# VHH binders against Tubulin glycylase 3B (TTLL3B), part 32

Target 1, 358 residues: Tubulin glycylase 3B (TTLL3B), of Drosophila melanogaster (Fruit fly) (q9vm92r272to629)
Amino acid sequence: LEERMAFIEDYQQTQARSLLLYVREHQPAELISENGTIFSTTLDFALGKVKKMVRHAEHYSLDDARIKPPTPAEIVENQTFMVQSTDVLKSNAKFKVSEKVMAEYARLAGLYLDQIESLRPDYRWDGSRNLWILKPGYQSRGIGIVIRSSLDDILQWTSNNQNKKYIVQKYIERPLLIYRTKFDIRQYMLLTITDTKVSIWTYRDCYLRFSSQEFTMDDLRESIHLTNNSVQKRYKNKTNRDSRLPKNNMWSLDQFKNYLRIMGAPDGSWSKTYNGFKQNLVAVVMASLDETELLQNAFELYGCDFMLDEHYNPILIEINSTPDLSPSTEITARICPMVLKDCIRVVVDLPKNPTAAT
Below, E stands for the ipSAE of ESMFold2; O stands for the ipSAE of OpenDDE; V2 stands for 0.75 times the mean of E and O plus 0.25 times the DockQ between their complexes.

## First folded at step 14 (VHH; framework vhh_4orz_3)

Design r02 (from q02 with S30D; at its last look DockQ between E and O 0.63; V2 from the best seeds 0.66)
Fold by OpenDDE, look of step 14:
Structure r02 (fold): chain B 358 residues (1-358), chain A 125 residues (1-125)
Amino acid sequence: as target 1 above (358 residues)
Amino acid sequence: EVQLVESGGGLVQAGGSLRLFCAASGFTFDDYAMHWLRQAPGKRREWVALITYGGETDYADSVKDRFTISRDNAKNTVSLQMNSLKPEDTAIYFCAAGPSWFDLSTGTYPEYDYWGQGTQVTVSS
């Protein structure tokens, strides 16, 4: 119940940001009409919500423990806002305000968005569609993944599928693309548990996976928005896709670095990305330690999937236990066996000589 | 028999350059990441550089932008180009074969399967 409430709040906050983003990205004259059906109170509500977010981010913890049930009045206000904002974002409803007034709202929208994004950089990856991805908690390889925009749909979906324990995540609407195509990076992580010590290992080689289709938010099909090989192998590459993209929809790290050079990426861009991997993985592992019973003298291999933003910051999108290590492509045929061999080397050799010089 | 044989060490003045080589035999070279390590007098052995089977490289902060590791799989060799050498780079340099797992807790690559005997590098002030 608490988790549900937290999600609803997050969804509504996202909606507010989405509306302000929409206002910021359009000319005031395009947003208004004499016959407009949306009132300025909708904008006031959005601004107020984001302002509150800023305050909380600056002065308070955003932990779920702080989430209280909304009052009846708040419920009504939220509902009204959701309806009106949805009309704007999905149906291009217009505001019944003057151009001058709309321009001021646009200015304020920009100001507040900049403030919250400075505190929560991850919000920069959000678009204006308020999309969410639902993943079964026990499944991997893109099985059962759905993307939804409607809060009611999401809640209904999770309620109807209680046995599957769905994970709901914000869909990244503004990812870094390569030749207008979505990609992610598969990074391997090894956890070893000796006595009471947990060690986190990262593999220095990784690879990229591409969608078989050009990226577009106007079509939410899995062939466009999922990058898993298990999903993409079912689809043919579009003929209009850039010819520089690999036919097998995978790149080695070397190929990616070459691309970065070609594109004139700043020096150290990959290092930045990799360091971001490490930071994200440590954070996730540490956060999970309190919730997990640790088995002594155990190890586990994970496949960690990252997207990138325009500044080459990594976004952790999934961690897979028992990742697919099948030699499905030339890329995986090389890296997967090496990952396994190296796992064995670490797991076998480390216990034998824990004091080896480093 | 597994062998790693280092060469190219010697005496060089500060600011100078040196290129080390390591010739590997007796194991599947292409299946290993190759490492360079060094041990200065009275100090513990420290990791210097890595090159994976795929050609990905990593360097210790102390040598970053000065040293370059490379490998030739056809010849089963790994090299270390050392530029802008400093007196603090003085050490015995070792070639090693090992996994490509980085330990985040220790900040290094702690495991190696095979080692060379090392080659002396001395940088004079």
Scores: ipSAE 0.858, ipTM 0.953, lowest interface PAE 0.4, mean pLDDT 92
Fold by ESMFold2, look of step 14:
Structure r02 (fold): chain B 358 residues (1-358), chain A 125 residues (1-125)
Amino acid sequence: as target 1 above (358 residues)
Amino acid sequence: EVQLVESGGGLVQAGGSLRLFCAASGFTFDDYAMHWLRQAPGKRREWVALITYGGETDYADSVKDRFTISRDNAKNTVSLQMNSLKPEDTAIYFCAAGPSWFDLSTGTYPEYDYWGQGTQVTVSS
């Protein structure tokens, strides 16, 4: 119950940010009507919610992580906000205020969004659709991954699926696209545990995976939005797809670097991206080790999935403990065997001839 | 029999250039990342540069922008172009074959499967 309440709060906070972003991104005249059904109190609520988020993010002390149950009055207030804000975001409902008043709300929305995004940079990627991705906790070939926008649908979905434990994550609505197509980057990571010491290894090669269809937020089907190979191998590429995209939906790192050069990306963009991979992975592993017991004389190979933002900053999406290493394309036929061979070399071969050139 | 044979070493004036070569035989060259390391008199061996089987490169900070590693998989060779040489670059340079994993915890590469015998580079003041 406590986890459910935390998600409901997170969803409501995201709805508030989504409304403010929508207001910032439209001209005030587009948002109002004399016949409007949406009251300014909906905007007051969203601004207040974000202001509370800013205050909580600025505290230096350890706070309780638990979300307390809302009072009956708070439940009604939240429900009213959710209904009205959804009508704006989903149905283009208009505010019943003057253009001057709406312009002031737009200014305040920008100020509060700038504040929270400075403290939580990942919020820049959220967009205004309040979309969430639901992934099964068991690793079942991508079956059961869905994207939902409605709080009620999400709660119903997780309640109706007996013995399934879902992970609910905010969907990244603003990923970098290549030729209007979504992609991710598969980066391998190896953990080795020798004695009481842990080593974190990153592989110096990686590859990109593309969806078979052009990106749109108007269609949430998996062939557009789930770039993993187990999903995309079931789909045929769109007939009028950009011809510069790979027919097998994969690029090598060299092909991506060539793309960056052609598009005029700043010098060192890949180096910045790769350093970001390293920083993200160290942070996640160190957090996990602080909360777990060490397994002596063990190693684990992980498949790490990243997206990029428009400035080529990495966004860590997932760390998979059972990565697919099947040679499904000419790209994976090259890299996957090498990852395995090099993994064995790190774990088994290191002491065989350490000083042969001395 | 595995062989890594370095060549191209010698004496150069500070500010000069050298190109080192490493010829490989007796193993599947395309399956390895290739490295250059060096050992100065009285110092421990240090890593200099890497090129993966796919051509991705990495360099020690001390040589970045001055040294360029390259490989020719058809000829089983790797080379190191060394420009703007300094007396501190004086060392025996070794070619090595190893994995493409980088250890984030220590900031180093793992120990290597195969080593060359080394070639002397001497940079005079």
Scores: ipSAE 0.477, ipTM 0.786, lowest interface PAE 1.7, mean pLDDT 82
ESMFold2 (binder alone), look of step 14: mean pLDDT 80; pTM 0.803

Design r03 (from q02 with D58Y; at its last look DockQ between E and O 0.54; V2 from the best seeds 0.64)
Fold by OpenDDE, look of step 14:
Structure r03 (fold): chain B 358 residues (1-358), chain A 125 residues (1-125)
Amino acid sequence: as target 1 above (358 residues)
Amino acid sequence: EVQLVESGGGLVQAGGSLRLFCAASGFTFSDYAMHWLRQAPGKRREWVALITYGGETYYADSVKDRFTISRDNAKNTVSLQMNSLKPEDTAIYFCAAGPSWFDLSTGTYPEYDYWGQGTQVTVSS
C-alpha cells in the first residue's frame, strides 16, 4: 500500500515535470489559443509541485516515510491536474492565456526544471510522455516487459497480475543513441560472500547490445525499446538502419571505444562511464544488504545492464542474477566463456590465499 | 611446463623510456588476462597494468598516460611500454596471468595463476 502510494506520487510529480518540460520546449504561440481549454491554474499547479520537490530535495529526504495519504481536496486537485495535463501532452490541448503570460510560464518552467534537475540529475532523462516500464521481478531476458503511460493502466496491470511481482521503473525517454538506435551495456558483476566479508567484483570486459530498429517514441514495440538478445533475435534488422551498426546487434567494448573516438567524445569518456558503473553497483548492493539475508560462503554472478545519457553517465536499468551466458553471437561466444572461467579462478584461488598481495 | 619470462629491464635515466616483454608458454595464453606488477625495495607489490582477453587496458593511477600495455596472442607475448620514467618507477617488474575481475572494495585483483621471475628496472635521477 505504501509502495503504491509512493508510486502514485512519483507518477504525478513526473507528470508535473513533463508538462513543464513540454512548455519549455515549445514556443509560447504554439501552446495558446483563444479557444484553449486549459487554464493557467494547471501550470500553477505544476510549478507548485516541482517547487515543492525542490524544497524537499534540498532539505529533506523524499523517502516513503514522508508519504502520507492525500486529503480529499488534494485528491480533487490532482485529478484535475492529471486530466488537463494529459490533454496537453497527449492531445495537444491549448492554454487559454496570452502569449506574454505563456512566455512567463515557460521561463518559470525552465527555472524550476533546472533547479530540480540539479538536485536530481536522473530527471534529465525523462521526456514529456511520462512512460513507465513494468518488469516481472522473477523473470529475465525481457520476458513479460511492458511499457505504459497511463497511471490507471499501470495500477490495473499490477493488480491483475498479483501473482507476479512487478517492478515499475520510469522509462528512460532520452537515452544516448548510437546511429539513432537504442543500446545498453552488459556489465558482469560477481559477489562473493564469506563469513566476514562481502566482495563486489566487476569484470573488465563488457559488451553493447543494440535494438534491431531505429529508436522512436511514437512506437512502443519491444523491438524498438528492448535490447536483450533474447528479444531482438526474433526480429529482423530494419533495412534503413545505419549500415555501421552490427548485424548481430552487438559490439565489443573495443568497438564502442572506437566509436567514441570517431565521434570525438571527450577523453576519458569510457573511464567516466566505468566509474559510474562501479558507483551504481556498489550503491545497489549496499542498499540490498540491509534487506536481504545473505547466503554465507557463496558466490553469485550477475549481468548488469546500463544505458547512457548524452554525457556518458551510466543508468542502471536491470540486474540479472542468472544472466544469459549462451554463445548466441560472436561477441558472447568470446566473452561469456572467459567470464565463467574467471569466476572459477576467483572462487577457487581467492580462498586458497586470501591474504596474498595483489 | 608453464613459463613466463620477462625481459627488457635495465638502467635508464629519469625521463627515459623502456619496453618490457613477457613471453608465455605452457598454457593457453589467449584465455588469460595479462598483468604487470612491480615491487620496489621495502614496498609491497603493486599492480601496474592489465590487458584483458578482449584487449581492454587498465592502468594504475601512478603510471596512467605514461605506460602502455599490449599483447600479441600469436606470439604469446605481453609488453609494457614505459615512457617518462621516474625514480619512483624503480622496481622489479613481474608479468602475471590471471582473471579480469576487479574487487571494488579493495581496488585489487584476485590471485594470479602464473607468475614470471621478474625483470629489474632502475631509473636514476
Scores: ipSAE 0.818, ipTM 0.933, lowest interface PAE 0.4, mean pLDDT 92
Fold by ESMFold2, look of step 14:
Structure r03 (fold): chain B 358 residues (1-358), chain A 125 residues (1-125)
Amino acid sequence: as target 1 above (358 residues)
Amino acid sequence: EVQLVESGGGLVQAGGSLRLFCAASGFTFSDYAMHWLRQAPGKRREWVALITYGGETYYADSVKDRFTISRDNAKNTVSLQMNSLKPEDTAIYFCAAGPSWFDLSTGTYPEYDYWGQGTQVTVSS
C-alpha cells in the first residue's frame, strides 16, 4: 500500500531527528573516539534530511514537483544512514571526528531541531529512540497494543497480522511525568446533531490515570507505558513508587490542580490545558464530519485520552467511542454517573418541575 | 417544588463590592452545576460564571479576577462575590442549574433546567 511507503519515509525522517536529538543530549567528548566507526557523513545526512523537512514546511516551491522513486544511489545512501545511525543510537558507536568538529555538529543539530520544532511543535515530544506504538484498529481497552523500535519488526508485525488492521503511531517519548510516573487524562466529549447544527461538548470535569510503575524508556512493558485502567488493574503498584501517588492510580481534577499549585505552575495553566483540549477535539471532529454523512437527531459520548507535555499542552492520544462508565474507583464512582446524568440533560428535555410534591 | 431564590442585589457605587446568594430547594442540588447569568436592560442574557458539582469554577472573560463563585452543598446555596464593580455590570442577575457540558462551537452552555427570578444589581458611576 501507499501507506507502507509513507510510513517508511516517516520512520527514516524520525531516525534523522532521533540522531540529532542524541547528539544534542550528549557532550561532544562522549560521542567521539579515535577508534570510532561512524563517519561524519552520517551526521551530514541527518542534517540534510531535517533541512529538507524545514524547507518543505516553509513551502519550498518547484516548477515541476512530480514525485519520483529514489535512485539506486539514494537507496544505498539511505541504507547506509540507517545502519550507521542505528549503531550510534542502539549500540553506542562513536564518531571518528575531533571534539571541535563534534561540537559544531551539536550546534547545528540544535539549530535544525529548533527550526523544525517551531514549525511542527509536536516534534518536541520525541526522544532519540524512534519508538512506535502499534494499535489494533478493531480492539480496545489496551488489548494487542505493542511498542516497537525496529523498522523491520514493525513491517513484519503488520504483515504477520494481516487479519487485523493495525494503526502505527509515533510513541510520545517525552511525556509530562508526575513523581516520575506516566499518566493520561480522561476527558469526556459529547457530539450532538440536530436539524440545524452540530454541537461539540466537552465536560467540565475529568480525571487522571497513572501507571503502576515509574517511567523508563529502558523497559517497554505495558505496566509502565499503557495507563488505561483495563491494563493497569492487572498490576500491583511497585513498593518504590512515590507515596504521594494515589494507591488506586487515579486523581481527580482537584488533586491535579493542587499538584500544579505545589509545583509552582503558572496561574492559568489548567485553563491553557483545557483550551488545548478544545482545539484538539474541534479539529478532529471537523475532519471526521468532512469524511462522513451527518445523521440527524443523534448523539454520541466519547472518552478522550490526553497526555501533557512539559508546558502543560495537551497531546490527544485517542478518542474512544465506547468509554467505560462503570465505577472502578472512588474517582470514577463520582464522575461517571454525573457524565451520564448531564448527557441526558443535554439531549433530553427535562420537565420544569422534575421533583413533584410528595 | 423546585425553587431558586436570589438575594443580595442592590445599588452600589463603582469600585464597590456586592455578594449575591442563591438558595435552592426541591431538587438534588449537589448533582447540578450552578451558573450565574445576567441581563442588562435591552440586552441579551450573558453567562457570567459556573461552579461544577465538584467545585471547579469558570468565569466569563469580562468578570474574571473580579468575581468569585462558590457553593455550599450543606446549605444548598451558591453565591457570587462581586468586586471592583463597574457600571457595565448593572443587570438583573439570575442563578441557574444545569449540566456541566460546554459547547465548543458556540462557547455556550446547554439549556438550563432551573432558573431563579433574578435580583437587580445597579452600579452607579
Scores: ipSAE 0.527, ipTM 0.810, lowest interface PAE 1.4, mean pLDDT 82
ESMFold2 (binder alone), look of step 14: mean pLDDT 81; pTM 0.816

Design r04 (from q02 with D65G; at its last look DockQ between E and O 0.70; V2 from the best seeds 0.70)
Fold by OpenDDE, look of step 14:
Structure r04 (fold): chain B 358 residues (1-358), chain A 125 residues (1-125)
Amino acid sequence: as target 1 above (358 residues)
Amino acid sequence: EVQLVESGGGLVQAGGSLRLFCAASGFTFSDYAMHWLRQAPGKRREWVALITYGGETDYADSVKGRFTISRDNAKNTVSLQMNSLKPEDTAIYFCAAGPSWFDLSTGTYPEYDYWGQGTQVTVSS
């Protein structure tokens, strides 16, 4: 119940940001009409929500434990806002305000968005569609993943599928694309647990996975928005997809670096990305250690999936235990055996005599 | 028999350059990441550079921008181009074969499977 409430609040906050983003990205004249059905109170409400977010981020811990149930009045206000904002975002409803007034709202929208994004950089990855991805908790390889925009749909989906624990995550609406195609990076992580120490290992080689289709937010099919090989192998590459993309929908790290050079990416872009991997993984592991009893004298290999933003900052989207190490492509046929061999070298040989040749 | 044989070391003036070579035999070279390490007098051995089987490279902060590691799988060799050498770079340099896992807690790579005997590099002021 608490999780549900937290999600609803997050969804509503996201909606407010989405509306403000929409207002910022359009000309005031395009947003208004004499016969407009949306009132300025909707914008006031959105601004108020984001302003509150800013205050919280500055002064308070965003701990979900502080979420209070909304009052009846707040519930009604939220409902009204959700309906009106949805009309704007999905149906292009217009505001019944003057152009001058709309311009001021646009200014304020920009100001508040900049403030919250400075405090929460991850919000920059959000678009104006307020999309969410639903993943089965124990399933891997993209099976059963759906993308939804409606709060009611999301709540209903999770309620109807109670047998399957679903994870709900904000969908990244503004990812870095390569040749108009969605991609992610598979990074391997090894955890070793001894009686005295928990160690986190990162593998120096990684690879990229591409979708078989050009990226578009107007079509939410899995062939466009998922990059898992298990999903993409079912689809043919679209003919209009850029010819420079690989047929097998994978790149080695070397190929990616070559692309970065071709594109004129800043020096050190990959280093930045990789350092970001390490930071994100440490944070996630540390967070999990507080909640989980550790099995002594154990090890686990993980496949960690990252997307990138326009500045080559990594976004952790998934951690998979027992990742697929099958030689499905030339890329995985090379890297997966090496990852396994190197795991053995670390987990078996090193503990026996850390100072001796393995 | 597994062998790693380093060469190319010597005396060089500060600001100068050297290229080290390591020839490997007796194991599947392409299945290993290759490393360079160094040990200065009275100091602990420190990791210098890595090149994975796929050609990905990594360097210690102290040598970034100055050293370049490369490998030739056809010849079973790994090289270290050292530019802008400093007196602090004086050490015995070792070639080693090992895994490509980086330990985030220690900030280094784990122990290695095979080692060379090392080659002396001396940088004079």
Scores: ipSAE 0.862, ipTM 0.954, lowest interface PAE 0.4, mean pLDDT 92
Fold by ESMFold2, look of step 14:
Structure r04 (fold): chain B 358 residues (1-358), chain A 125 residues (1-125)
Amino acid sequence: as target 1 above (358 residues)
Amino acid sequence: EVQLVESGGGLVQAGGSLRLFCAASGFTFSDYAMHWLRQAPGKRREWVALITYGGETDYADSVKGRFTISRDNAKNTVSLQMNSLKPEDTAIYFCAAGPSWFDLSTGTYPEYDYWGQGTQVTVSS
């Protein structure tokens, strides 16, 4: 019950932010009509919800507020907000207010969004569609992953699959695209554990995986949105697909760096991205260390999946503790054996003194 | 028998250029990241540059923009082009081969599997 209530609250908070983003992105005159069906109280609710989120993100949050059962009045208010906001976001319904009033709401939307984004920088990757990705709690290699927008559909899906313990995660709506196509980057990480320290290693090579279809938010099919190789193997590339994209849906790092050069990216753009990988992975490992039991003289190899934003900043999507290292393309046939060979060199051979006389 | 043999060292005037070479034998050169390191008189050995098996490069801040590492997998060689040399670049320069993992905990590369004997570079004022 508590998890369900917490998710419903998160969904409603995301809907409030989505509405404010929509308002900020449009001219006030585009949002209004004399025949409009949407009340200004819907905007008041969204602004209030985001202000509450700012208060909770600051140092004196109310730790039990999310588990409080809503009053009957709150249930009605939430339902009214959800209906009205969905009509705006999905059906382009118009507000029945003056242009002056709408302009003031747009100013306030910008203000409140700036406040929450400063406290939660990851919110800058959200769009106005309130999309969620549902993943099985076990590693399914893309099997059983769905993307949903409707709160009722999400709740129905999880109810029908309770024994599978789905993870519900906000979908990143604004990824960097290459030739209008979604991609991710597979980066390997090695964690080594000795008697006295934990060492975190990143591999100096990686590869890109592309969707078989052009990116669109109007179609939530896995062939567009799930870039992992096990999903994309099942699909043919779109016949009108940009010919510069790889037929096997993978690029080497060298191919990506060549793309950056062709696009006129500043010198050092890849170095910025790779440094971001390092920083993200250090942060995640450091945040996790106090929750893990470390085995002495052990190592763990991870496959880390990143997307990029429009400024080439990395977005960590997933860390896979059992990465597939079998060769599936000429790209993986090169990098996967090298990752394994170098892993052994670090774990087994590293203590050797290479300049020793014997 | 694994060998890394550096050459091309010598005496140059400040502001001059020098190109070092490292010839590799006895191991699968194309599987290794190749590095240059240097040890100045009375100083601890320091990392200078890297080129991975795939050609990705990295440089110490002290040499960035002045030094260029390159490799030729067909000839099993790595080279270091050193431009705008300064007296503080005076050191014995070593070629080394190792894995392509980067250690985030130390901010360095791991212990190297193979080392050369080194070549002396002396930059005069």
Scores: ipSAE 0.528, ipTM 0.821, lowest interface PAE 1.5, mean pLDDT 82
ESMFold2 (binder alone), look of step 14: mean pLDDT 81; pTM 0.819

Design r05 (from q02 with A33T; at its last look DockQ between E and O 0.67; V2 from the best seeds 0.63)
Fold by OpenDDE, look of step 14:
Structure r05 (fold): chain B 358 residues (1-358), chain A 125 residues (1-125)
Amino acid sequence: as target 1 above (358 residues)
Amino acid sequence: EVQLVESGGGLVQAGGSLRLFCAASGFTFSDYTMHWLRQAPGKRREWVALITYGGETDYADSVKDRFTISRDNAKNTVSLQMNSLKPEDTAIYFCAAGPSWFDLSTGTYPEYDYWGQGTQVTVSS
């Protein structure tokens, strides 16, 4: 129940940001009409909500423990806002305000968004569509993944599928693209657990996976928005896709680095990305240690999937236990056997010489 | 028999350059990440650089942009080009073969399967 409430709040906050983003990205004249059906109170509400977010981020913890049930009045206000904002974002409803007034709202929208994004950089990855991805907790390889926009749909979906324990995550609407195509990076992580120590290992090599289709938010099909090989192998590459993209929809790290050079990426861009991998993985593992019973004298291999933003910051989107290590492509045929061999080397050799000099 | 044999060490003046070589035999060279490590007198062994089977490279901050690691799988060799050498680079340099796992807890690559005997590098001021 608490988790549900937290999600609803997050969804509504996202909606507010989405509306302000929409206002910021359009000319005031495009947003208004004499016959407009949306009132300025909707914008006031959005601004107020984001302002509150800023205050909380600056002065308070955003933990779920702080989430209280909304009052009846708040419920009504939220409902009204959701309806009106949805009309704007999905149906291009217009505001019944003057151009001058709209321009001021646009200015304020920009100001407040900049403030919250400075405190929560991850919000920069959000678009204006308020999309969420639902993943079964026990499944991998893109099986059962759905993307939804409607809060009611999301809640209904999770309620109808209680046995599957769905994970709901914000869909990244503004990812870094390569030649207008979505991609992610598969990074391997090894956890070793002894009676005295938990160690986190990252594999130095990784690879990229591409969608078979050009990226667009106007079509939410899995062939466009999922990058898993298990999903993409079912689809043919579009003929209009950039010819510089690989036919097997995978790049080695070297190929990616070459691309970065070609594109004139700043020096150290990959290092930045990789360091971001490490930071994110440590944070996730540490956050889970208090919630998970660890097996003694054990190890586990994970496949960690990252997207990138325009500044090459990594976004952790999924961690897979027992990742697919099949040699499905030339890239995986090379890297997967080495990952396994190196796992054995670490697991076998480390216990034999734990004090080896470094 | 597994062997790693380092060569190319010697005396060089500060600001000078040196190229180290390591010849490997007795194991599947292409399946290993190759490392260079160094140990200065009275100091613990320090990781310097690596190159993975796929050609990915990494360097210690102390040698970044000055040293370059490379490998030739056809010849089973790994090399370390050292430029802009400093007195603090003085050490015995070791070649090692191991996995491509980085320990986030220790911030290094602690596991190696095979080691060379090392080659002395001395940088004079």
Scores: ipSAE 0.737, ipTM 0.881, lowest interface PAE 0.4, mean pLDDT 92
Fold by ESMFold2, look of step 14:
Structure r05 (fold): chain B 358 residues (1-358), chain A 125 residues (1-125)
Amino acid sequence: as target 1 above (358 residues)
Amino acid sequence: EVQLVESGGGLVQAGGSLRLFCAASGFTFSDYTMHWLRQAPGKRREWVALITYGGETDYADSVKDRFTISRDNAKNTVSLQMNSLKPEDTAIYFCAAGPSWFDLSTGTYPEYDYWGQGTQVTVSS
């Protein structure tokens, strides 16, 4: 329907950025051949599409967008772009241009990507694979989640599973890895509501969860890419997984901070990360409060999942309203009871938060 | 019976050092985030430092780089090493125990479960 057409446009815009990222990441000589099958018009199309995205991002708050229905020629041009760009990205097809011309395209790709990434900082977490994660809307606890790259596959998957009502999100292709292994950070958040005040609380402890296998973009299996404990506990660690990682696939915050010290991370990197958690959570809660009915003397505990980028900036992945607080490792055996005990301490004292003279 | 007892306060010259101690009894000390707060004459109590049950520390900007908080779970004590003291540090210093939640909307901690009686620190010119 209209939702499907919006996704197709998002996919095609992402393909344009993916092609430019690919060009930026390679030397011009690696991208060309005298027997190349890819026209320079494919690069012109990608540059044009990203330039339009930059102008839209600069003006979306002013309703200045210029939107025209595509002509039949534009539809064909876009389809041609999708075929040729896919051949470059997935089949290593080469451009039929001179090295000098390719170098100029690489310079322009860098310029346009810098512009859009300045306006949309989250785009710097994308790679060149145009990957999307499909999650069932009815249940999100690891069941039925798949990662796909092909537009046709994604559209067929959602058509074949319409009664499941999937959510389609861009996959983060450039997460920070520890010993070549994907991880996330479980951060707890508490929302409390009183007569006079809505309070957003963050817990001053957290823990890391690792996948059972080394990270690779060539294999999209859940054992590599879904770091949820409920998913990973079904898998055994592979022998090629780095032996410095814990067998139970969890680190305490102290273990992570020690890793940062060993790797020479800048002083204050954890403080930067934790401040980023706080900023992300405030932003999300404030964005959602006007859509939510406030109940007097209520509280909600959330499990918030973050990844990090290469500069230790947090990437909010998910907020879970029914976090599992059952201990499953020595790490969760410590933090999960403490989170519950500390929730009770805050909630029991909720009416006492206002100052009253006695 | 829950008790928090501060000690180590006194009179010290500007630029000097003191180490405060807080001895805890009657509760599971290792489950709490421990705090130091202070109250200067005529002022509200202000937060100084914390150390979580997991060992994470944080400090008020006014004392950062001069004060160091630490804990000893075997002795049920928390301490505050105070270096390069200034007359502005003159206050009654309290230790407190509380949960490990931080309120983002107010920039404060929840009401503390247990408080000490305080120890006087006076920094002379």
Scores: ipSAE 0.500, ipTM 0.805, lowest interface PAE 1.6, mean pLDDT 82
ESMFold2 (binder alone), look of step 14: mean pLDDT 80; pTM 0.804

